VHH binders against Ras-specific guanine nucleotide-releasing factor 1 (RASGRF1). Designs and how they scored, part 7

Target 1, 187 residues: Ras-specific guanine nucleotide-releasing factor 1 (RASGRF1), of Homo sapiens (Human) (q13972r240to426)
Amino acid sequence: KRNQVVFSMLEAEAEYVQQLHILVNNFLRPLRMAASSKKPPITHDDVSSIFLNSETIMFLHQIFYQGLKARISSWPTLVLADLFDILLPMLNIYQEFVRNHQYSLQILAHCKQNRDFDKLLKHYEAKPDCEERTLETFLTYPMFQIPRYILTLHELLAHTPHEHVERNSLDYAKSKLEELSRIMHDE
Short names: E, the ipSAE of ESMFold2; O, the ipSAE of OpenDDE; V2, 0.75 times the mean of E and O plus 0.25 times the DockQ between their complexes.

## First folded at step 1 (VHH)

Design a59 (framework vhh_7b18_3)
Fold by ESMFold2-Fast, scan of step 1:
Structure a59 (fold): chain B 187 residues (1-187), chain A 123 residues (1-123)
Amino acid sequence: as target 1 above (187 residues)
Amino acid sequence: QVQLVETGGGLVQPGGSLRLSCAASGFTFSSYWMGWARQVPGKGLEWVSYINSGGSTEYQDSVKGRFTISRDNAKSTVYLQMNSLKPEDTAVYYCATGQLYWSDEFGHSYDYWGQGTQVTVSS
């Protein structure tokens, strides 16, 4: 069952990377372009406030996903604990994103009072790959990703024998994610 | 699945020329506007040029007279001919497309983007 947990993690990571791609390609990049137009419906400051570091988060998870996919191609000898060693130091970028989230939504609500912006936003939200989801929904996905990793590692550890070569590395990764989660949500 | 694949980027000396191509697939090419945007190091994204389904073109002031956009609907390809290149043209160039076009003011819907191609103008 351990391999099933790993394959489920790959599928979940692919879905998350796709959500981040939609956030960046359907919303962030087009709205950043709109802020540079002759009569912008949104300012560059507003774009920065709404999206913050989401593009960097996307790049980080794209790299992690490729690493995870490469490890799975070496099945049945699945070793992936060292991927978390690479990811962990970079996850402090989530602290800024999570703490900024309420402010992001407040600025977005203000921008939606502009008729031209609201029209443009609704056009992007109507794209088929959004699947009836709004920009607000895509901005919420990163809020839950660290907790999801903690749950996934907990399940993976439940199916990993105590003598397994990765046991200590997976325990360490879970502990670090739990520490990061506490730091992000303590204020 | 919609794909935009840019090619033709590279290193060129000031005053030189490059032709960028963007091969499109997965949508009805002839009904979409096609365009180019660039990410200039330190400046962010800026729109460069667009061409609508009818062949009407528009250019950013800094490239007008030097760049020419064109499209081949039979090949589902858009081109950017870049002449008299300057160091400030150094950027990653992205092919972009959308169905909705209003005006230069704010009127493009940017529905799909390519991966980008690097253009470096340096001696």
Scores: ipSAE 0.000, ipTM 0.301, lowest interface PAE 12.0, mean pLDDT 82

Design a60 (framework vhh_7b18_3)
Fold by ESMFold2-Fast, scan of step 1:
Structure a60 (fold): chain B 187 residues (1-187), chain A 123 residues (1-123)
Amino acid sequence: as target 1 above (187 residues)
Amino acid sequence: QVQLVETGGGLVQPGGSLRLSCAASGFTFSSYAMGWARQVPGKGLEWVSYISSGGSTEYQDSVKGRFTISRDNAKSTVYLQMNSLKPEDTAVYYCAAPKYEWFSSDLRDYDYWGQGTQVTVSS
């Protein structure tokens, strides 16, 4: 069922946006502020190396989620191709994040050797909305997002007739996501 | 409005060289990738080369080692240096700006196109 795939995509996008909000609001912004304190437990360079462009990624998906919600409101007529026209050109921002992810985790591990930083990080990780997840876990979510879109579009296309107005646009979107994934992951 | 203007085409003998230039206006050039494509007589349009905003380059197999793409962000210009030209390189060459900010050899990804410049390789 095509509509069910779209509803599942909306739910998955909502979860992802929430994960990005936790990453930015519970970790990035407080640690950036801590780097500006009188005796910083972490440097601004370390913050930039750990979080990369995750704040920009959050803003992009906030916009995409709002657009997706608007389309669902028009049920049972669901047309999505124009949203991907907006999303696809902006997904190159993932290149910085994906390619630097391992280095980001190495810098985080080094920062955790500072006991003041480690205590502060544990305090942030203890917040209820984290649900016992760590900063490392939140930094890993963007690594799976483009592959998830590819799988979702594959499923959507399986339920889209050849004559459907969106078929060619969805095929194109899937091919572009696959190309971007290959470029970013060097697979 | 986005505008791309190619120059530098002409008649050259086999083994010769030409440098094509493409002057861009109407967008933030330094933030965009640029490409070159050509229309070979009796054939469809084919992708030739690509340069990212950061300077990474890609080439169609038949031109690798002979053609070099480069850019000058201060001048909002992209170049195609063509060496060891062959008769089969005879084509109208087009400068193009891609729809996406990453590499693609798929010409459907290119939204902005110049008017083209003729390159003829013959004796």
Scores: ipSAE 0.000, ipTM 0.239, lowest interface PAE 13.8, mean pLDDT 84

Design a61 (framework vhh_7b18_3)
Fold by ESMFold2-Fast, scan of step 1:
Structure a61 (fold): chain B 187 residues (1-187), chain A 124 residues (1-124)
Amino acid sequence: as target 1 above (187 residues)
Amino acid sequence: QVQLVETGGGLVQPGGSLRLSCAASGFTFSDYYMGWARQVPGKGLEWVSYISSSGSTEYQDSVKGRFTISRDNAKSTVYLQMNSLKPEDTAVYYCAASTWGYDLIQSPEGFDYWGQGTQVTVSS
């Protein structure tokens, strides 16, 4: 069952990385370029306010996903705790993203009042890889990722024997993610 | 992942030539209009050229006769041959892709995917 949880985690991570790629490649990068155009439908400040550090989040998870894939290819020995030891210090970027989220959506709503921007945004949202999802939906995915890791580690720990070599490292990772989650919701 | 990777930029003397290449991946290249836009210091982003999936080309007036866009669908690559370069051609050049028609191609903001850009500097 432990291996099943790990394989499910790999699939979920692949899906999340794809969602981040759509956010960055279909929305952030094109809108950043539009901000530099002759008649910009959006300002560089608006782009920064909407997307914040989402590109950095994408690169972080691309690296994590590749690391996870490499560990799976070493089967039957599945050692994952050290990947979380590397990832955890970098997850502090989520604090800023999560705290900025309400403001991001307010700026996006304001930008949508510009007809040129709204047309451009609807064009990007109509792309097949978006699967009828909006920019707002893609901006929301990172809001749930830390809670998802906590749930995954909880399930992984439930199927990891108390004397397993990774037990302490996985418990540490879960505790750190829980701490980050509390900080992100601090008013 | 969708990627557009530009290469071929650099420093060149006025009157010189450069060939830019853009390697595309992660989408059905042959279905897309491909184009080049440049960010000129002080002028902002301006469209340079496009090539349709059928091979139809258009050029910004300032580059007509000097620049040639082409594509190789088998290699998922678009090219920009730049001849008789002038100091005003100094810019970061971006490769871009779009599935939408002519009206959006004329507006750089209408492109669906963009590369990270390659610097072209024309200086004596």
Scores: ipSAE 0.000, ipTM 0.109, lowest interface PAE 21.7, mean pLDDT 80

Design a62 (framework vhh_7b18_3)
Fold by ESMFold2-Fast, scan of step 1:
Structure a62 (fold): chain B 187 residues (1-187), chain A 124 residues (1-124)
Amino acid sequence: as target 1 above (187 residues)
Amino acid sequence: QVQLVETGGGLVQPGGSLRLSCAASGFTFSSYWMGWARQVPGKGLEWVSYINSGGSTEYQDSVKGRFTISRDNAKSTVYLQMNSLKPEDTAVYYCAAETRYFGSLYDEHQYDYWGQGTQVTVSS
C-alpha cells in the first residue's frame, strides 16, 4: 500500500500543477497584459492583489513534480524524503497566499462590477481546459495544498515500517507541515 | 484501436531460452508503463516484470536474474528475454500496458490494456 500512496501523491501533484498552470496562463498572464493596455479593465495593483504570489507557487510545484516523476521512474525503489527536504524551506511562500486569500476574493468581486473586466473574465473561464471552473475555484486550490500534504504523509507513514530509512525524515516533514499550517491559520 | 500482440511463445526444454515480443498500437507507447504477467494452469494471474516510461525495471523474485525486460520505443515493442527456463515457468504470458500514474504491478487490475497472451511450455 505504501507505493499506492506515493502514486496517488504523484497523480494529485500532476493535477495540482495543471490547476496552477491554468491559473497562471489562462488568467494571471492575460489579465496582467490587459492591465497594460490603452484602456485597462483592471489595474496592475488589482492583478497583484488577486493573484498574489501564485506564479511563484506554480514554479515551485513544477520543480517538485519533476522530482516526483524522476523518483517514480525508479519504482519500486521509492525514496522521497530528499524531495520534501528541498520543498519544506520554500513553503513559507504559502503564508502570503493563504493569509491574503479572502482579500483577494474581495478585490476580484469588486473588479467583476466592471463590465469590460467581467466580459474578459468570462471569456477566459470559457476555455475548454477550465472544465466549467471559475477563476475563484482556481484561486482556492492553493488554500488546501499544505493540509493535503499532511494527510498524505500521515497515510504514507502509516505504511512505512519503523525501521525504514525514510521514516524519521518523513515524520519530521509532517511535523513541519503541521507547524506551517498552524502559523497560517487566521482568526 | 488499442492492440497488444504477443509473439515468441513455444515449447522449450528446461534450461532453455525464449524471447517474447509484444507489438503495441493505438496509443502513445513511450508514455506507458509496460509489463508482463502470466497465468499458470490452475493458478491465478501473477505479475512477472515491468518497465516504466523512464526505463526502470523490476522483476518478481522467482524470475530475477533469469528474465530481462526491455523496450524499443521506435518500434512500439516490449520484450521479455527468458533464460534458464524451469517447468514452473509454464504459463500463458500476457503483455500489459498502464498509464504511468498506475505503478503497482502486483495487482493485474492496475493495467489499462492487455494482449491476448502467448503460451510458454517448459518440458522435456
Scores: ipSAE 0.000, ipTM 0.096, lowest interface PAE 19.0, mean pLDDT 79

Design a63 (framework vhh_7b18_3)
Fold by ESMFold2-Fast, scan of step 1:
Structure a63 (fold): chain B 187 residues (1-187), chain A 124 residues (1-124)
Amino acid sequence: as target 1 above (187 residues)
Amino acid sequence: QVQLVETGGGLVQPGGSLRLSCAASGFTFSSYAMGWARQVPGKGLEWVSYISSGGSTEYQDSVKGRFTISRDNAKSTVYLQMNSLKPEDTAVYYCAAKGSYPFLYDTWSEYDYWGQGTQVTVSS
C-alpha cells in the first residue's frame, strides 16, 4: 500500500539522519578538534579529505526529515511530492562526496597507521550509539542514499494511481534523481 | 502561533538552586515532548534534559542527579529544577518542543520549536 511505503520512507530517513549525526558528532567534530591540539594525531587536511561535505549533507537531511515528519503528522493526508522539489536542487552536494569516497577511505586507512590516531578512533567507535559500527561504515551510508530514493520513488509510484494529484511530480523527481546518479557516476 | 517563554533564571551562588519554567502556547502541549538545552559561553548549544509526552525523562551525564525535569500539562508548562549548581552550569537556558518521535531526544537540532532563553549565572 502507498501509505506503508511513505511510513517506511520516514523510518528509513530517521535512521539515515541518526547515522549522519553519529558521523558528524562522534567522529568529524572530535577529530577536527584533535587536529587543532598541541600534538595532533591527524591533520586538518586529512579531516577534510575523510569527511568532505558530510556536515552539509547532515543539515540537508535534517531539514528533509522534519518536512516528512510534518506531512505524516497530518495523516491521513499524505502529500509529499513538493518536499522532493525542495530537496532536489540541494542534492548536487552529493556529487563531491560520492566522487571522492574512495580517496576518503584511502586517507582514513593511511591515518590508521598512526598509533595515536588508531587508538583515538577505536575509542570513538566504542561508543554505545555506534552499535559496533566503524567510521568506514558511517562514511559509506551516503553512497547509497540517492539510489535508495530512486528505489523508494519507484515503489511509491507503483502504488500511486495514474489519476493521483502528485503522480506527475513524483515521476519528475525520480527522473531528476536518476539524472543526478548518472552525473555522479560519470567523472 | 507557537510561543515558548522561559522564566526563573538569575544569579545564584555555587551549591544553590534555581527552578526554570517554560510556558507553552500555540500547540497541543500534552502531545509534545519537551526539552532543555544551554549555551555555555565559548561553546555551542548543549542538550541538557528531555521529557516525553508520557513523562519519561533523560539527562546529560554532567547534570544527572542534580537536575530534574518535570511537566504540568494542565498549565502547559515544563520545569527544570536545578540543584547543587556549579560555575560551569552558567549558561543561557532554552526550552524546546519536539512534536513527533522520541528518537534523537539528545539532538538539539531535532526539536521543532524553542524559546528565547533565560540567563543562569552561578558565581560567588
Scores: ipSAE 0.000, ipTM 0.088, lowest interface PAE 18.3, mean pLDDT 81

Design a64 (framework vhh_7b18_3)
Fold by ESMFold2-Fast, scan of step 1:
Structure a64 (fold): chain B 187 residues (1-187), chain A 124 residues (1-124)
Amino acid sequence: as target 1 above (187 residues)
Amino acid sequence: QVQLVETGGGLVQPGGSLRLSCAASGFTFSDYYMGWARQVPGKGLEWVSYISSSGSTEYQDSVKGRFTISRDNAKSTVYLQMNSLKPEDTAVYYCATSEYGLYFPQSWDDYDYWGQGTQVTVSS
């Protein structure tokens, strides 16, 4: 049912925001500090190449998640299409991340050849909130987020009556996400 | 503004026991690994033990089975329980942590922040 899809989307968004929070707080910010230390195990250029604009992506999804929570709290009068209208123009930031992801992983692999960096990275990966996941895993989550939104909107539309006030807006959002995905993932 | 304060040192006979405490302030204690190092007359600084934020521990070979490191995150305190003390354990013991947190720090130069030290003397 439609409401079940919406509640699943909220749960998935909460999980994604948590993943981005771990990426930024457990990895990006500490490694940025390490790059400024007396014996840096990693350069500021390497940090920028590995993490790209992931911090900006985190801020975007924190805002989107709060907006989604606010809409759901007004249930059963549940209107979501306008929230996607706010999100869509800002998803252009994914282009930088998606296009540079392979290079990011190459730089990370090179940095892992440095003993001090590898030791520090393993220390951060050992934190309980990582749940035995690696930095590579956290860097991979943004790669699939736009495809996941497309699937979610497809499912939501399948459970939305043709006469529903949001149907045209949801169709538009799905179309725009599909266009963006084609541009970013078509190499 | 990191501050580490050691206590519990003293004079003990060979085979005796002592418990060292280190009270930490000025940082989020639970997020940092904590270590103990000692200044042995004639040898310089040497690493003794560490405990990670998750509770993983390691020990210098000469103290394995005799020393136990532990932490109390609610009290922001790290402990070193020293049993079966030997004259060669005589040293100034320092509590230490790293500015950016290293994993498995087994060298004294892996630490950035140090306490004032507490004297342990093992003699008859």
Scores: ipSAE 0.000, ipTM 0.096, lowest interface PAE 21.3, mean pLDDT 81

## First folded at step 2 (VHH)

Design b01 (from a10 with F27S T28I S31I Y32N T52S; framework vhh_7ocj_1; at its last look DockQ between E and O 0.01; V2 from the best seeds 0.00; counts 0 for: pae E 18.4 > 2, unsure alone 60.3 < 65, placed apart)
Fold by OpenDDE, look of step 2:
Structure b01 (fold): chain B 187 residues (1-187), chain A 125 residues (1-125)
Amino acid sequence: as target 1 above (187 residues)
Amino acid sequence: QVQLVESGGGLVQAGGSLRLSCAASGSIFSINAMGWYRQAPGKQRELVAAISSGGSTRYGDFVKGRFTISRGNAKNTVYLQMNSLSVEDTAVYYCAADYRTSLLDYFTGSEYDYWGQGTQVTVSS
């Protein structure tokens, strides 16, 4: 059962990385390029305001995902605590992302008033891998990542014996994520 | 439309310490990386230290643990604590800020979007 939780975690992470990949490659990077055009439909400032550190988040989770894959390759022995130890110091990026989220949506809404931008955005959203999801939807995915990890670790710990070598480390990681979650949503 | 203002430079003796500060103003929410570069006379500009919005850091090879880059409580400030300074550290130090969010991009020394005017750091023997 413990291993099953880890496998599910990997699957969820893969999906998240894909979502971030779309966010960055289908929207952020093309819009950034458009901002550098002779007649830009959007400014670099607005692009940065909308996406903030999305690309950094993507990079981080690409690494995390690869780490998870590597650990799973050692099945049935699964060691994950070290991956969380690497991830935790970087998760402050979510604090900024979450706090900026409303502003991000406001800027996006403002930009959509520009007909050229709106047309361009619709074009990007129409790409097959978007599956008719909007940019706003993609921007919401990072908002739920920390809560998701908390739930996952809770479940993982429920299936981790108290004497397990990773029990304390996982519990620590969970506590840190919970603390982060409180900070992100209470401030 | 971001302005960068450096401070903290000056003259110090070898073995001494300096703390550089950089304050960003304007559209600060667009900044996802800040860093310090330096340029000595007759040499190319080189990365000293950089920090991402996520707290990831990168240091030049010459730093060797002597310098520490950090963000202030205000999200638009960055500090460079320089310890164990040597004559070879004499240079104009520039603060830089960037819209880019990729860790790889600003750690490779690519051109930043915004630059400060630079502050002189002189280390005497």
Scores: ipSAE 0.006, ipTM 0.259, lowest interface PAE 12.3, mean pLDDT 87
Fold by ESMFold2, look of step 2:
Structure b01 (fold): chain B 187 residues (1-187), chain A 125 residues (1-125)
Amino acid sequence: as target 1 above (187 residues)
Amino acid sequence: QVQLVESGGGLVQAGGSLRLSCAASGSIFSINAMGWYRQAPGKQRELVAAISSGGSTRYGDFVKGRFTISRGNAKNTVYLQMNSLSVEDTAVYYCAADYRTSLLDYFTGSEYDYWGQGTQVTVSS
């Protein structure tokens, strides 16, 4: 039923927001502070190159998550198509992240040749909420999320009658995400 | 400016039927839900029935299958068919709606509760 798809969307979005929160709070912000220290193990330019617009992506998905949570908490209000309109204006942000992702991993690998940076990074990765995952793993989660949304919209449309008030909006959101995915593969 | 207009209330004999109508107008970006609440003298306002934009319905326990909420041909209209009315159903019935008025409200997650002026339903024995 549509309600089960929507609940699974909420759970998946909560997981993704937490992944972004860990990326920003356990890595980006501490490394930004370290870059301003008296003996910096990493430059501000390298922090910017590694993390790109990750903080903006986190804020976008916090807004999306709150919108999705509010609709489920306010049942029977199940108008969901407008939520994906939050993501569509921000497609350039994802495109920028995807375009530069491999370069960001290369910069990170270069930074790891600095022993002080490598020790600091391993300390951040040892925090319990990282659950033994590396910074590279957290940097890669956004690369998978757009395909997940496409699959979720496909499943939601399969349970949405053609005459449903949301039908055209959901189709439009899916088509725009598919265009983004196609652009991501071409780059 | 959003406005909810109820109609269809009145006096009815016990066992009888009434059909309430509610129409919403004004600057509406999206509709989350519409429905009916009632308030008898000295009582708290309570849910009678609600219908989402997706067609899902919810009823107060006191309805006991006697009432049916439906959406009109226009998306901004809701109806409440009330059958087998009893004296306990005497109350003011309010149309309520949960709407967003702009795309900014959508981004912030803000929603507005709108209430009609109410229509009196009186059931005589």
Scores: ipSAE 0.000, ipTM 0.085, lowest interface PAE 18.4, mean pLDDT 78
ESMFold2 (binder alone), look of step 2: mean pLDDT 76; pTM 0.787

Design b02 (from a05, 13 letters changed; framework vhh_vobarilizumab_d1; at its last look DockQ between E and O 0.04; V2 from the best seeds 0.00; counts 0 for: pae E 19.6 > 2, unsure alone 63.5 < 65, placed apart)
Fold by OpenDDE, look of step 2:
Structure b02 (fold): chain B 187 residues (1-187), chain A 123 residues (1-123)
Amino acid sequence: as target 1 above (187 residues)
Amino acid sequence: EVQLVESGGGLVQPGGSLRLSCAASGSIFSINAMAWYRQAPGKGRELVAGISSGGSTSYADSVKGRFTISRDNAKNTLYLQMNSLRPEDTAVYYCAAEPSGYWLIDSTQYDYWGQGTLVTVSS
């Protein structure tokens, strides 16, 4: 059961990294390029406002995912606490993203008033890997990552014996994530 | 844009060795992961080996213990040391680069590809 939770965690992380990859490579980067064009449909400032630190978030989770994969390769012995020790200090980057999410959506909505931008955006959203999802949808994915980790750790702990070497570390990680979640949503 | 140029392919006998190189140029700073793929005649493209910017590696089961992927970031070069080559290793080998390391999730998703280098293993 415990191992199953870990495997599920890996799968979820893979999916999240893919979502972030699409956000950055299908939208952020092309829009940056468009902002530098002769007749830009969007400004660099607006691109920055919409995506904020999405690229940084992507890189962080790519590293985390690689770590998870490496640990799973050592099955059946699965130790994850050290990965969370690395991840947790970096998760503060979510604070900016979460707190500015509504503003980001407002800017995006404003940009969509531009006919050229709207057409361009639809073009990007029409790419096969987007699966008919909108940019707004992709921008919401990071909003649920911390809560997802909390739930995952809850489940993991439920299947971790009290005497397990990682019990305390995982519990600590969960507590830190919960604290972070409170900070991000209370302000 | 990133350009990838493979080299080192050729004809070798079974049991022989080759070392492939992939020279990367352009916006190389953003590259987080690189990989070798191969495509044999009549078959689809398959992952051979991958390496992250941090040095984490992955190998196809068919090449484990025989192939070694490495990268020299200072030279912007990716390598594939191929030992104990088999006829079934015959393929066009491609270098791939992915800024996000997306290859770890889906091997079909790469941003940049080389033109490939032919490796033929035959007696």
Scores: ipSAE 0.005, ipTM 0.285, lowest interface PAE 12.1, mean pLDDT 87
Fold by ESMFold2, look of step 2:
Structure b02 (fold): chain B 187 residues (1-187), chain A 123 residues (1-123)
Amino acid sequence: as target 1 above (187 residues)
Amino acid sequence: EVQLVESGGGLVQPGGSLRLSCAASGSIFSINAMAWYRQAPGKGRELVAGISSGGSTSYADSVKGRFTISRDNAKNTLYLQMNSLRPEDTAVYYCAAEPSGYWLIDSTQYDYWGQGTLVTVSS
């Protein structure tokens, strides 16, 4: 059962990394390029406001995903708790993204009043890998990631014997994420 | 560690058919997503077809209706049936594996690749 949770974690992380990859490579990077053009449809300041630290989030989760893959491939040894400790220093990045989310959507809505920007955005959204999802949808995925990790750790602990060597480390990681989620959503 | 070995490449006339195989070892084949990529001379690697752990398939537009991806979990083998081959299909074909059960869009993020098998479509 514990192995099933771990494989589910890998599947979920791959999905999230793919969503972040689309956000950065299909939207952020092309729009950053467009902002440097001779007749820019969007300013660099607006690109920064919409996407904030999205590229940093993508890179960090690529590293986390690779770490998770490596641990799964290292049978019979499977140690997961220290992997979550790698994520804990990055929580300030998530706090800033979450706090900025409504502002980023407001800036995006304003930019869409420019016809040239709106046409360009519609073109990017029409790519097959977007699967008819909007930029707003991709910007929303990071908003829920901390709660997803809390649920995953809860499920993992439910299948971790009380005397397991990792028990205390997993409990600590979950408690830190819960504290952060409270700060991010309640004040 | 996952090891992948491709076979079945060769020289074929336009309109002909080939079947590629990829033998996998060192992993639970049934839980991996598998994909075929190809690299033509002077080009980057591009996705040809993917198959998830659950059997869902996806194809590049250029090969839809001509190529079929399949897997045999009992033999730990991935297949690519290539029909109605064109000179534009000439490339080295690579097998890739993803333990998540889903493939990633960015091929540079894959850890598990075969060494490739050459397919040449020429008169």
Scores: ipSAE 0.000, ipTM 0.122, lowest interface PAE 19.6, mean pLDDT 79
ESMFold2 (binder alone), look of step 2: mean pLDDT 78; pTM 0.795

